# Ledger of designs, part 6: miniprotein binders against Pyridoxal reductase, chloroplastic (PLR1)

Target 1, 350 residues: Pyridoxal reductase, chloroplastic (PLR1), of Arabidopsis thaliana (Mouse-ear cress) (q56y42)
Amino acid sequence: CSNNTSNITTFKPLKLPLFWPWQKVKMGPLSVSPMGFGTWAWGNQLLWGYQTSMDDQLQQAFELALENGINLFDTADSYGTGRLNGQSERLLGKFIKESQGLKGKQNEVVVATKFAAYPWRLTSGQFVNACRASLDRLQIDQLGIGQLHWSTASYAPLQELVLWDGLVQMYEKGLVRAVGVSNYGPQQLVKIHDYLKTRGVPLCSAQVQFSLLSMGKEQLEIKSICDELGIRLISYSPLGLGMLTGKYSSSKLPTGPRSLLFRQILPGLEPLLLALSEIAKKRGKTMPQVAINWCICKGTVPIPGIKSVRHVEDNLGALGWKLTNDEQLQLEYAAKESPKSMIQNIFQTR

## First folded at step 2 (miniprotein)

Design h5 (from F2 with E62L K66W E69L K73F E76L E77Y K80L)
Fold by ESMFold2-Fast, scan of step 2:
Structure h5 (fold): chain B 350 residues (1-350), chain A 93 residues (1-93)
Amino acid sequence: as target 1 above (350 residues)
Amino acid sequence: MKIRVEIRVESDDPEVLRRIAEEIKRLVEEISKKYGVKVEVEIEERDGELRIRVEIEGDNPLALEWALLELEFRILYLALELGAEVEIRIERE
């Protein structure tokens, strides 16, 4: 409304969301920030070079994310190295419990964990117990989202029905506020949605590899199904394991096992990296911020990894603005012209 | 009853090969205890590859198959995490 004593009416209202952290998006019964954060690197000594000396910095990064309105944190019971002891969940649980910013409001954080479809998890009761074990490691009474980490449809279809029943029981028992899946392809996504619907359980989220390096026919089909069925797509690896950051080249590879993948893919990414660089420079943004913003523009909720305070600071700059349609098309065209893309996850189903 | 597993792992990073060899030795001990089977491992390192021979032996066929399933899954998962190429061949005796 206008006031006779002001010029406020000359300002046009913001019609399109600018992806501010407080402009929550619906994810089933949940309201989440337009971007979350993943914790795959936490406790991963081999692929990500995790050391316990990093815990203080990771906790600072977590607090910075919370201070800036991020409320979605993704983890998994398989995250960590060695003994499969849920180290990522243990770290996240510790940070939530010790959080000064959350004191008395721990329930405002949406924790999304993923339960591995291990071949020895053969009963719905075992799967419910996996959820209880995750709650214990996280030191919380209820998860925001309980997710099946991958489908067993291609090799153990009878196990998958048992795991789906386990998800239903988690929801019915109030252990999770919402149910999701990860690495589900178009066919299996429709099947689990329909199954859960017959049991009175809404399918909240579908987490898949989705980025400027991973927008093939399958990802686009999954996105279309998500839109039709009211499922939110959570985009993992929105930066292609770091390839879209602009800090790596054929002569400057990351340390560790990622260097092998980078040698295969990075040389074929020059058109895409150039387009990202040009738009970033024009906008006064970084290449990661542009790549993440693109995922949000597509209607997904990206979960870039928390590795340091610097990474969180940079990624937060992906919020509060929006790429134009022309900028999005420029990036998509450059990605299509790039001869290389990310390899699909081995657990991705049809 | 006996199952023989032959594993070939390729990587141009010797540290990756060293880590995989160490993890497999640990894994076979864990699986042996978990399923009550006898597991023997032999690792041969060559430039750019590991050749690993695992023999799983027991008198309970179900325990033997469970041990094999977990071993195969965890080796594939480890290879995926480390970006190494893996070939697994299984022979039941």
Scores: ipSAE 0.000, ipTM 0.329, lowest interface PAE 10.3, mean pLDDT 82

Design h6 (from F2 with E15L R19W E22L R26F E29Y E30L K33Y)
Fold by ESMFold2-Fast, scan of step 2:
Structure h6 (fold): chain B 350 residues (1-350), chain A 93 residues (1-93)
Amino acid sequence: as target 1 above (350 residues)
Amino acid sequence: MKIRVEIRVESDDPLVLRWIALEIKFLVYLISYKYGVKVEVEIEERDGELRIRVEIEGDNPEALEKALEELEKRIEELAKELGAEVEIRIERE
């Protein structure tokens, strides 16, 4: 029994969403928070300096994200270096299973994983088995999104059709609720969309490098195609591996291999970093919050990485507000005036 | 199937050499994942010179060759941007 009320009307239209965590975004058949989190750092010793002693802090960070309404977590079967291969999925699965905040509602978490296009995955059956292996590591019966991690079109085009058939079978068998792709360029994105459509499978997501540092012609073309075809763009590296945080300078570089990219790119980012700083100050926000909010304003779902409770706490402040069109244009213009940007991802196809 | 790559990088700036060494370690990691090949890297630093030995191993010859092609291209681009001189020698087995 619900009573309908039509007693009050206003001449002002309904407010646009302010990207609150409960204002879910459609992603195929799924409803996800307007920002998710990536787990690339979990088990990654080379780029992120992972150690198992960090697991308790990562679990606390995961719980904080859940408590604040985040329901999308992105991982991959290739995440974890050396002996820790698959560790990201194992940790995510453990955290979901052990979560006191979920209280038996573990199925409310949307897990997106990515299956590597390894050259030994030559049959659709092997690719379906990769999905089953991920489900086993994650300790869940069904994925939210099963994704192909990269295209083989440039070096093994015959393998690509086999991997696409594998995605179809995962969907048909109910192992995944939706299918997606990662690192697909404009040409291959249209091609896989059309192929899946002939098989009765909707393509729900396209994950690509997208940020104020990665808004070149190709990213904009991918976004346009996604909008036209009803595909949701998942933006990875929304902070440019940390370059957009304002935390680093030529005298204060991050540890590890990221320092190489920072030495080359960071000096050329002055106009963009100044614009981010000005808007952050005006809004009472941090530079990462502004950079992430910009990605959401563009209609993407960013997945910043979880490394600590502090990172999650800061990134959550990207939600509950919206940049104006003028602020977005200011950031985009500053990005174009900056002489440096992120190098194209080595996995991305045409 | 194995390919051995010997890379020599020269620069008057020791920071450039250290930077290139770390970038190549990261690049090797990414190429290994992208092409499904096993890559081992050994880096030796000397005054004004960096000696890098890379061994790429895999069962798919097309992926192995593409991995090599991308490794060469990325290293040449990196050296050019940093003003370092690079020499690459390849031995196929």
Scores: ipSAE 0.000, ipTM 0.392, lowest interface PAE 11.8, mean pLDDT 85

Design h7 (from F2 with R19F E23L R26Y E30L K66L E70Y K73W E77L)
Fold by ESMFold2-Fast, scan of step 2:
Structure h7 (fold): chain B 350 residues (1-350), chain A 93 residues (1-93)
Amino acid sequence: as target 1 above (350 residues)
Amino acid sequence: MKIRVEIRVESDDPEVLRFIAELIKYLVELISKKYGVKVEVEIEERDGELRIRVEIEGDNPEALELALEYLEWRIELLAKELGAEVEIRIERE
């Protein structure tokens, strides 16, 4: 049946950048959704209890993200624990290949993988071969973004130029559409940008830990450099490894070693968690949605982890709306008033 | 006051295990300086496995607990980045 006799008022949508999935952001030569998803939990038995029986649910979560316009998926050649090393790339590749939602449009998915800076990767050729191995596991001919997973500057500085040359060769050979880095600090970010520029290779992305719980002086300096140099910041752990979800309290802690750290840190986060809760209630949103939306408001592309269909459903609610400048300032002030912050990644450089 | 931490790392790749061993030595040194505690580490390689024993010793109970929490958290982050399977067991004295 159709509309019969009613007066119709045409809703005229606001022409504002409300972070809808179809309002792509530029990342070098790529156009990506304002939020992507990370797959580091896929094959991670240690931290998230991955089991192969979860693969069907993970595939459903992946399809849900695609249906809602998400086109950026981040993985790494080191993701997967023990004997499941490389499992994250294998699962992502399988899901892309088998996707009913894509139906021959597999090239519309931007796959960003990270190549580990292992000490035995001593030649640019070995690093190019790491890229080829990732392509094989992903079952694709070209990556959206090939990333160096961490800098060797602090412990093996002579190796780093070799790895950078490997990134150049991946780009020149057409194995990757763009190159990026992960866990690079302000000084190393400028150095690699300048090095790649001399070779005609643009640095498209810098992936770092960035959230309301990880916005110290160094993160803000990295963001400033990214804005100056035309690099897109990809924000990992936008929920502070679960601390910003509102799911945990002193009476409800996660199991395992994280429980000890949460006992120490969560009480120090009360001002931030209260501000997140208040804004979430006023907006009819969840605390994770507010925390993710804040990352997008700062001009970053957050990549929350896919662990279940429910996680994807909730995180998708971070899109299609925007925090006001006053709400952003309220959250930032509350974060600064909170005496505790996330611990920096061991591979984060200066 | 003394805390003993046993860490078991499993991988089919012996080079990955060796890299993890070096990073854990670095982390232990960093923790010792950061919290003013004495940290001793013993690393043993077996077939496809690293066994790491860390002993943290100090006179300030709060600093000792913070050092332990920091060690556990950094190991979890390290395992995530390297794709390693890790088990941690803690014994307080």
Scores: ipSAE 0.000, ipTM 0.437, lowest interface PAE 11.3, mean pLDDT 83

Design h8 (from F2 with E22W R26L E29L E30Y K33F K66Y E70L K73L)
Fold by ESMFold2-Fast, scan of step 2:
Parts: structure tokens; C-alpha cells; sequence
Structure h8 (fold): chain B 350 residues (1-350), chain A 93 residues (1-93)
């Protein structure tokens, strides 16, 4: 009988629950699902092997996420390789507009986009225009969260103040309901929070690389500051670009550029992967579900990538339960005992 | 990992080609500094055509992707803004 529990659940996809077995979390003025989804792979030919033939499956995956109560979707104006620049926002906008499940409720979807700190974005007006361009691609009138994709403090500190003024103007003009930042370290996070607060603008989110592979001193310090200042941490790469799925080994690497990173890191993850596998088996869950649930248990909002219907189905199983404190410590200990961890994002500031 | 980018830019105006070549040189310097990747650029200018070869080398696939995306985006923007035709070919090894 137990072998059919998954089939029994999946054989009734048309039955929508009256209440989800989880609660939404506060993110500034917004109320979001405890897990969102990222769209980095949409239009990304280099790292993720995107092809336009995938669009129908991506739309089905998006609808599945909506049907299961997910209302947070993260994208960026820089997503999409080469000629497909902006394609992630265009696809997300199309899927929101065409969604049958969202008839009359399209404004309940929280769209979080990120504006790149490109070296040619030198005025606050240009940054506001970047926001308007994203709204055009997304075909919406207002963003849930407008985010600065990375800090320029370490190499162009004068530009950063201009970009911060752009965020202020986006908020004041009603183009975004809240503002956030990505790849901000402890020092810069406090500085922008204070800058925005003085101007009456809520800093609602800080998006950083955070997972069982990325829980170093800096990530923990950022989390502490977020908790102190009432900022929600959005954890990107909660599965370590796929390393925490259990699908890969030294003999079975992913195709494309990720294989370089996997060759360096994956062999050193045995203690962590074993701990994830053991807890997953004990809980009747998958390794990705345990890894994502760990991020949620830490009070972050993870945004695993939407790549297929199957990935969304699996990741949804991370919701509606919680790891015990002992299980969390077991995973953290195993991660510390693993000789390898994820490399920090090159845009990550102090 | 190494990514090779072959770029061909065509224009009737030699000043347009010189401007694009200059902008690409500045962009390569920025990319190298910003992303901590090794970037080698070779620019060959002929009457009516620029042939640009860019090799990006690094150990961080995320940095390589950002570098490649920025390079492609800026070149296409410059070509459209200045009325030049552009063809980009990417080779991975």
C-alpha cells in the first residue's frame, strides 16, 4: 500500500485543497509562499541548455506551481543569453497573462525582478527606465519587489548611490511595492537599509546564495542582520546548482559548464550527501526536498529553479512539514565535515 | 574552462567600426576586472568589417556566463545603435 501513496496523491491533481498545509510568510508589505521559484534557466542557453521548444513545459510547470499555492517568482532583466536577453521576464509575463488559474487574480502573483548594475547605468533615471522596461516585458503595471541585482560598492561606489536613488524613485512612483537587494554583504546591507529607511522606503528582501553548501560565516551574519532589521532573506541556489539532488556523481556529471564546478566540489560532498539521503529515506522525502526544507527551517524563502514539471512536482514536496532541530544540526554537521562547499558569487559584497 | 566568441561586425562607416572596436576593448577590460576571468581579445579591422575574437577563461562557470552575456548584449546594442550588422558565434571547450 505504501508504494502507492505518491500515485494516490498525484492521481487527484484536479482536487484543490481549501487550505495549504503551510502558511504564507511576511516579506515587507507582501505575503508570499514559504518557497518561491527562480527563472534563471529560462532563456539561458549556456548554463541550462535552454531551447524555445521547452517553453510549453515551462508554462505547465508555472501553472503547477500556481495550483499548489506558490505566489513568488523571481526573475531578472539580465536573464536570457545573448539575443535572448530579457527572455526570462518575457516568458514569465506571458505565462502570467495567459494563466487560466489567475483569471481575476493576476495581481496576487508576487513578481520579484532584479535590475543589473551595468556600468552604463549611470543615472537614477536610467535605473527607473530599466524598471519600466521590465514592466513592459512582464506586461504588468507594478512589481511586487524591485531588486538591485548586485552592489557596485567595491569598484564603483559613486554609481551605487545613483542606483539606490533609482530604487527610491521606483517605489515613490508606485512601480514597485517594495525594494530588495541581491548579493549584498553584511556591511552594505546595513548601509542600504539605513539609506532607504531615511527616505521612507521599505527594504523588504535580501537575496543571497544560501544552502547547505553556502552557510559560511558571511551567510549566517547576513541572516542575523536580516532578522534584526526585519528583512526577509531569499535563498538562491538552495540545491547548489543541482549538487544536492543526489542525481550526480564523479562518473555522472551534468552537461555544459556546470561540470567544471561539479568536478571540483562534488567529490568532497560525501558526508553531506549521505546525511541528506538518510534523512530523506527516514522522512519518505527526496534529497532536494530535505535541502529546500532546511532553508525554510532557517527562516529563509528559497527560490529553486523552474526547469521542468517534474522538478516543480518534486520541490513542492518540501512544503507542509519541518525538519527537527536535531535533523537540522545533523545536516549542518555533515556539511561542516564535508571538505568542499560552494564558491561565493563574484558579485557578493562585504 | 574556455569559451571562444567570434564576432563579425559590418558597416559602411569606418568611424562606426572604430567606435565599436574601442567600446569592446573597454568592455573586455571591465569584464576581466569585474569577473576575475582571463579575457584575450584580437581585433582585425578590414575595410567595411571588424573581426573580433574573444577568449574567456576561468574556473567559475557563473562568472563565465555573466561575462559572455554582457559581451553579447553590449555588442548587439552597439551594432543596433550605430547601424552596423553583427554576427556572433560561440564555441565552448
Amino acid sequence: as target 1 above (350 residues)
Amino acid sequence: MKIRVEIRVESDDPEVLRRIAWEIKLLVLYISFKYGVKVEVEIEERDGELRIRVEIEGDNPEALEYALELLELRIEELAKELGAEVEIRIERE
Scores: ipSAE 0.011, ipTM 0.459, lowest interface PAE 8.6, mean pLDDT 85

Design h9 (from F2 with R19L E22F R26Y E70W K73L R74Y E77F E81L)
Fold by ESMFold2-Fast, scan of step 2:
Structure h9 (fold): chain B 350 residues (1-350), chain A 93 residues (1-93)
Amino acid sequence: as target 1 above (350 residues)
Amino acid sequence: MKIRVEIRVESDDPEVLRLIAFEIKYLVEEISKKYGVKVEVEIEERDGELRIRVEIEGDNPEALEKALEWLELYIEFLAKLLGAEVEIRIERE
């Protein structure tokens, strides 16, 4: 006989985090927005075409990010070309100091800077003084995160131990709330974590190139180690220097040196760009928003670059929603199917 | 005081080598003006390799070291961006 009973199961949807700016994530002792912003282009005349006439627009972009709950800003003591040495830190410091939106809440902004592993930085005292110079340029008393910009392990391993001691002293002196590293590969990441642990200093962050264009074996190993050790991965170049925006083609290349890299890689990205476009259209989102959201879905904190108010407006749309597991797999499959990917960072260690 | 810098850049793409050579010529000019140092550069391209010799001369040790800092950092950064291999050798007098 026919079955005239129906077993209908109604599943109550679970309330999941949607990566809203106020839904902060842990980064060591810090509480940060799920996405931050990088300031690499600020003061960079040669690669990014910086002009001082841009400063007013950069300040507006910074205020827009703050107004929308972004509290993580990444810079470096090496940012700024030629006569603009340290300009990125100086601009960020000025914007924080002058902010009408902060009104005495300047300490709520998490400033992450990176200290270059320069060949003459041969003592821990010199490295601590580099931190003090950054604090001076930023016009703040304490950094959120003090980071070593790259490892010297492959060419000057004895110098690296001195730089690590410098990071320890910055933390012990209260100059930084947390310590991180940049461009560290799997082996060196474990080594510095263990070293810092013996000194009573937690390693809070590892900043590496990570995106749909940079999800190779090494990036996956780094992410696995970060998860095991309680380190937050900060993903830089989450848009592949602009290749994942959908803005560029063989007939519409960016200005400057990036155009050569785009000529080599962009034509081989068709499967990935199509998948990004399809998901973006389905979700009513932009391709950059999808690419950034993917980084957040992987448990990283992406730091896309600020160059204009428009860029900040668009990137903020990466928050408040979440890609499904199927959409993430579709993007990852398309990335693997694409015959080109980003070249591994030459500063990145083993 | 004088610092000699020998830079070797390797790439299988001659366009990458040409771009790096072009950028270094401009960087050297900017460093010279910013730090008040005298900078001379010689660039040679051969067989997928770029050999760059830079001489930085001045009487202020701090300015000399800062000039070297900018040169090394930018070249390594540019090579990293373009996927080229770079080797830098420094000789101080």
Scores: ipSAE 0.000, ipTM 0.206, lowest interface PAE 16.8, mean pLDDT 82

Design p1
Fold by ESMFold2-Fast, scan of step 2:
Structure p1 (fold): chain B 350 residues (1-350), chain A 99 residues (1-99)
Amino acid sequence: as target 1 above (350 residues)
Amino acid sequence: MKIRVEIRVESDDPEVLRRIAEEIKRLVEEISKKYGVKVEVEIEETIEWDGYELTLRIRVEIEGDNPEALEKALEELEKRIEELAKELGAEVEIRIERE
């Protein structure tokens, strides 16, 4: 006969988290908002239709995110198509430098960039130089997180050790506050963790595709390992490139290359989209807000993409509330009953 | 006749502030209908960084032609806000300006 669910004279009721932007989560030595933002679309003319005329709106979207307590922004040295290579880092750096909201507190922003495992990056020194090039484009002295963008284990295992040594040197030289990885599977995640640990470098983050469309056995195993080793999972593509927004159907596809992927996957998503829609209606929320909130409920830090002020406004509505355990189970059951899911990135290791 | 009510709620838990904001919106609607008075509400949320305290500021305007109904509406609003804050473990300050 416990009174732990009652108000008594000597007992305070338990407080539940609501994932407000100021309720920071630990990520190695860093303190980050429960949701960050990704900049994959910035400079990508082919897949996302980026144009330089969009830069003013992207800056406004960035300021809105800062104003609402978001402090984690993810980018990469490979972001930007053709002549715009590195444009994502250049824009993020410009926005941070020019920010009226920061007013000299530029170091309060946690910048996470990813260094591509290009075939010509064959020495640890070249990888450290990649980090220095990113710092130059971002116009900052130190990164929050320096990440290896993908593993070379499946095709160039000797190169991977060199890249790992590069991450060690970045940390030792103070160029990054923490190191992380992207697209690492369960086996390689344990291997790099142990490699870095023997060299005095903690692994703070593992960025993988994780969403209601990407919660297979492997993602759950990665999450389990992250929890066990004190690594934070950063969930990319939390909306499945827009498939979880409810705005598309087999008769209403997006423009551009995404339409090919959507045509293959959307017909198999009806149970999941229905469950998202019903919970969203019940809660007075949007389907994207529900999908993002689910990622946070699983203990991950999602990084939905910034494309406009409207996208940031909507995604911010994923914070300040929490799905019940029953709602989470309902979504997970619906996802398992859906015959289609996102394809794993070809560079994700075992 | 018009009465302005400023409510300041402090808590170390943002969930408490969110619940109080939602309950006050509902309460304002109920009181407006119960006493036949017009009620308008503005809600503002702020964070006090240096104090590590979260503050919710709510401004309520109550307007009506019946002084007795207006007074009863104000008394019920004050009482129920104080009860809600006590139930959820928040600190509340209410300031009243009569016109």
Scores: ipSAE 0.000, ipTM 0.085, lowest interface PAE 24.8, mean pLDDT 81

Design p2
Fold by ESMFold2-Fast, scan of step 2:
Order: C-alpha cells, then structure tokens, then sequence
Structure p2 (fold): chain B 350 residues (1-350), chain A 100 residues (1-100)
C-alpha cells in the first residue's frame, strides 16, 4: 500500500534477518551462511577421540549441513593428530568430491583453511607451497579463504612479513578468493589490514575465540575493529569446547584431556549456565542453540565443530530465530557474574 | 651398536608436556644406570595449534652400548614406561625406533 497519511498507525516491519541459512552474510567477496562448521575433530584422536570408523558418520553430518544451507566449512593444514596430520583437509575434500547433495556444484562450498606459522616456513614461496599442498589434499583448484593460523609477531616478527607476502601471492595467483587471519589481536589486526591494503589485497576475515566464555575487553576491541574495517569475525569455540552445552558438571566430565580444563572452569560457570538454561526453556531451544545464536546476534559467524549427525542437527536449530536485546544482556551479565572464563590462546596477539 | 628413538607426545595442556619431558629425563638417567648403556636426549617442543589447544612435544633419544641384549632390554623398558606415563597423564604418544 502506497498511502502515507499521518492518521494511519503503522506497525514495525517484520524484522529480518532471522538468521535463516539462505540469508547469507558477506565476507569480503564471499557469501556465507550465518553459521559455518569447523572440522577440528576430524582426525583428532587426542581431544575428540577420532577413529576412522567415524568417517561415515562425519560424511552424513557434512551432508546434513549442506542440505540445510550451510556453505562455510573451516579446516587447517595442521588438523589431525600424529600420523593423521592433514587428515581433516583430506576428509573434507573427499566429502565435497563425493557429495550427492552438491551434484556438480562443488564450487558453491566455501572452504576456509588455515596455514600454520611453522618455524621452518621462512619464505613466501614455502607459504604458497603450503597453500598448494592444502589444495591437493582438499582436491580443489581454489580455496574460498586462505588464512594465517597464528601471528609470529611476538617471537619472530621478520617471519610474519614473509608469511604476509605469502598470503598476498596466494591471492594474486588466484589460489584463494579471500585472505584471512586467525588468533590476531587488535594491534596486529590493524597492521596486517594496512599491509595487505597497500598491496591491493583486502583482509576479509579474522578468526578468534569468541563466545559467552570469551567476551573480554580484547574480543570486544577485535569486533569493533572488524566492524570499522569491513572484516568479518569468525567465532571459534562458540560452545567453549562443550562447556556451554549443559551436558557436563563436576560429577560428569568429558573423557580425555578436556576434563582438566573443565575441572578448572565449570565450577565458576553456574550463573551463566543457569541463564542459558532458563532462556533455552523459555524459547523451546537447547543451551548450545542459545549460545550459538548469541554469537550470530553479535555479528559474528560461529563455526561449531562437526563431531556427529546429532551435533549438526542440534546446532542447525540455532538458526531461524533471534535472541532479543534483553536476552542478550541477561546472558552477558550472567557471563560477567561468572568468576571463570576461557583461557586465552597463547598465540593470541595483542 | 646404536638405537635411535623418536618420541612424539600430544596434549592440550602444556603443563602435561612439561611433566612428561621432566619424567623422561629422569627415566633416561635411570635406564642408563640400570643397563649400563649411553643415552643422549634431545628435547624439542613444537607447537601445533588447531584453534589453539593442541601442543606437540618431540624427543629424540639415542641409546648406545656394546651388549645387544642390554640395549634391547633398555629399549623395551623405555617404551613401556613412556606409554604408561602418557596414559597416566592423558597424553597421546607415538614412538618410532630406528636400529643401525
């Protein structure tokens, strides 16, 4: 209706987006789903108890994510424990190649991989070769996004410039559609953005630990810089390695090395876990869905891990709705009231 | 006669890797005295950071002696004790052996 008289009561338009999978968000030249998935557990025997017998279930979980409009998958050249180093990229590549759901549209999947800042990667050519090795393991001709996994600024600053030149060359050679970084703090994020800009390369993403357990001053500063510079923040560990699921307690710890971290942090999370539980019950949602939805409400793209079909099915329920501003504030204040939070990654720069 | 042992230990807790390194140094000294073999240890810690939480410790051990039976017994006890230590502390271990 084109009538605009002052005597007509207008209602607020229906607020969109509700974070539906088809409501893509911009990440540089890329168009990605509001939530992606990480593949850190694939090939990780130590933290996640990976076994090759799980590959069929992981493939089913991957297909479920694709069927529901997820197009962003994050991996790394360092993912996979022991003899399985690189296994995450190999499995992702295999699943993309074999996908019946894609039916020849393999290029619609945005693959984000991360290149480790190993001390022996001392030339830009070596870093470009790391990218080529990842492309080979993934069995694709071009990455959606090539990322530097961590900064060497605090211990090998001259190496970092070499790695940045490697990212520039990957982009210029068309090996990656976009360039990003991981574990960069506020100061280093601005520095790499400016370095790349002078070479005609846009910095498209910054991946950092960001969740209700990792919303400190530094994370908020990173988010502010991302918004100012047109960089998309990719939030890793949006569930705090599982601590925000509500499935664990002091009497019910996860198996393996995560139990050590959980013993230190879980007892201090009671106010936050209570707030998550209350909002989840009120909304008819799960605690993980609320925690992930919060990350999306903050303008980030969370990448929860694919461990099973059940995990993907649950995490997909984080989409298609939105927390109110009051609910977001309730969760944030409960998080601040909680005496514990996630330990910062040791290679998170300033 | 010389045996080279490459030990790789993975953990999400760097304190676990530090404890394992310290215990392996003690174990190597104990085995050297017990079996009368020469043991050289080189400890190199490398960091692999999938989303920032996995660390890798690499240890190279070189065992040298004139008695083949003593060398094999030393190697057998070293392997067993390291696997027990890693299991006790919740770390994953891989041991590679190269005989000359």
Amino acid sequence: as target 1 above (350 residues)
Amino acid sequence: MKIRVEIRVESDDPEVLRRIAEEIKRLVEEISKKYGVKVEVEIEETYTLPNGWTFELRIRVEIEGDNPEALEKALEELEKRIEELAKELGAEVEIRIERE
Scores: ipSAE 0.000, ipTM 0.140, lowest interface PAE 19.8, mean pLDDT 82

Design p3
Fold by ESMFold2-Fast, scan of step 2:
Structure p3 (fold): chain B 350 residues (1-350), chain A 98 residues (1-98)
Amino acid sequence: as target 1 above (350 residues)
Amino acid sequence: MKIRVFIWVYSDDPEVLRRIAEEIKRLVEEISKKYGVKVEVEILEYIEWDGTLYLIIYVEIEGDNPEALEKALEELEKRIEELAKELGATVIIRIERE
């Protein structure tokens, strides 16, 4: 009869996340995949050349994202051109409702929509009704994240307080699980965070332009504030309008309105594009995958746009691996040495 | 006969976007009266375009006289381009007709 004591120590190796889709990240009360997808192109006839004949392909792309563990989809009540106003939300809602992969589990999808700060939205009640209209188009009972699409601080500061009250009411009424903002700069981000906190509402997300082409002082300050306040940064345009894909050159520009920006910016990106190409080649990855992985390495949740099944397949390859610190520094140095960067969003505040 | 016009406007100054929207509303009224055509205007949305916010304006021109419709369209397009140049805005106009 002896005491059974053990002096054996088992070393348990550190589990390092490689940004697999099932390794969810915290976003307020939500658990989201390390990368989401944006649907701004859905219904956009003018800038993306959307046609209703594309709907079947977009639905296939959506299903592929779901099958591969993506649970965050970003849209907006302003997305869709002409008579297709609100079409992005309608298509996303249709795809969620009809999804065979989700049958009976539609609530596993985290829908983030953005409410436009239109000049005629002058009451908190109107803003709450904007949320209800989005829920109707999406055919869901509750949003994952309800976001203010841009700040009115620089031109209509009194309207902004009304819009903030609208966000509070959406949360209090259970119409949204969390609230966020888009295109908020460092000063305004702190102000809304503090305001919402006095009302008992946590600010869960800040969506801003963030990529190797959009890593200026303001973006870095926003990221620092997000980290300090427990806000998740959602990085939009992680591929810089497509400029970081390697598909375009000074002699091979896209058709349509994007060609205006590409003509002016793309020729000045050679150092960055070369660094992306070298790292992609070394890793057996594509340039978009490297650019997206960089955003995730910075602690953001990128939302590249869904246009086709092929784009979703490629972007999914940004998951399951991680850039080294040296590779990240190489890309950042190359970006600083490139004479051009993205134009700052006109509605991004101080 | 019906002509649809999509107008995409970009500016780094939100006051320029506001002024363009108001001027286009007045221009639509002037053209409708001048050419005897029905002109409807909708300021649809501020669309996020991969890091850029802009204004989309939708115009429908309707009437029974093809010559009046084409002249109304030509003047609308010309006046909008001149307004954008004056205010330093970028404008893209897409026309759809059947």
Scores: ipSAE 0.000, ipTM 0.269, lowest interface PAE 11.6, mean pLDDT 83

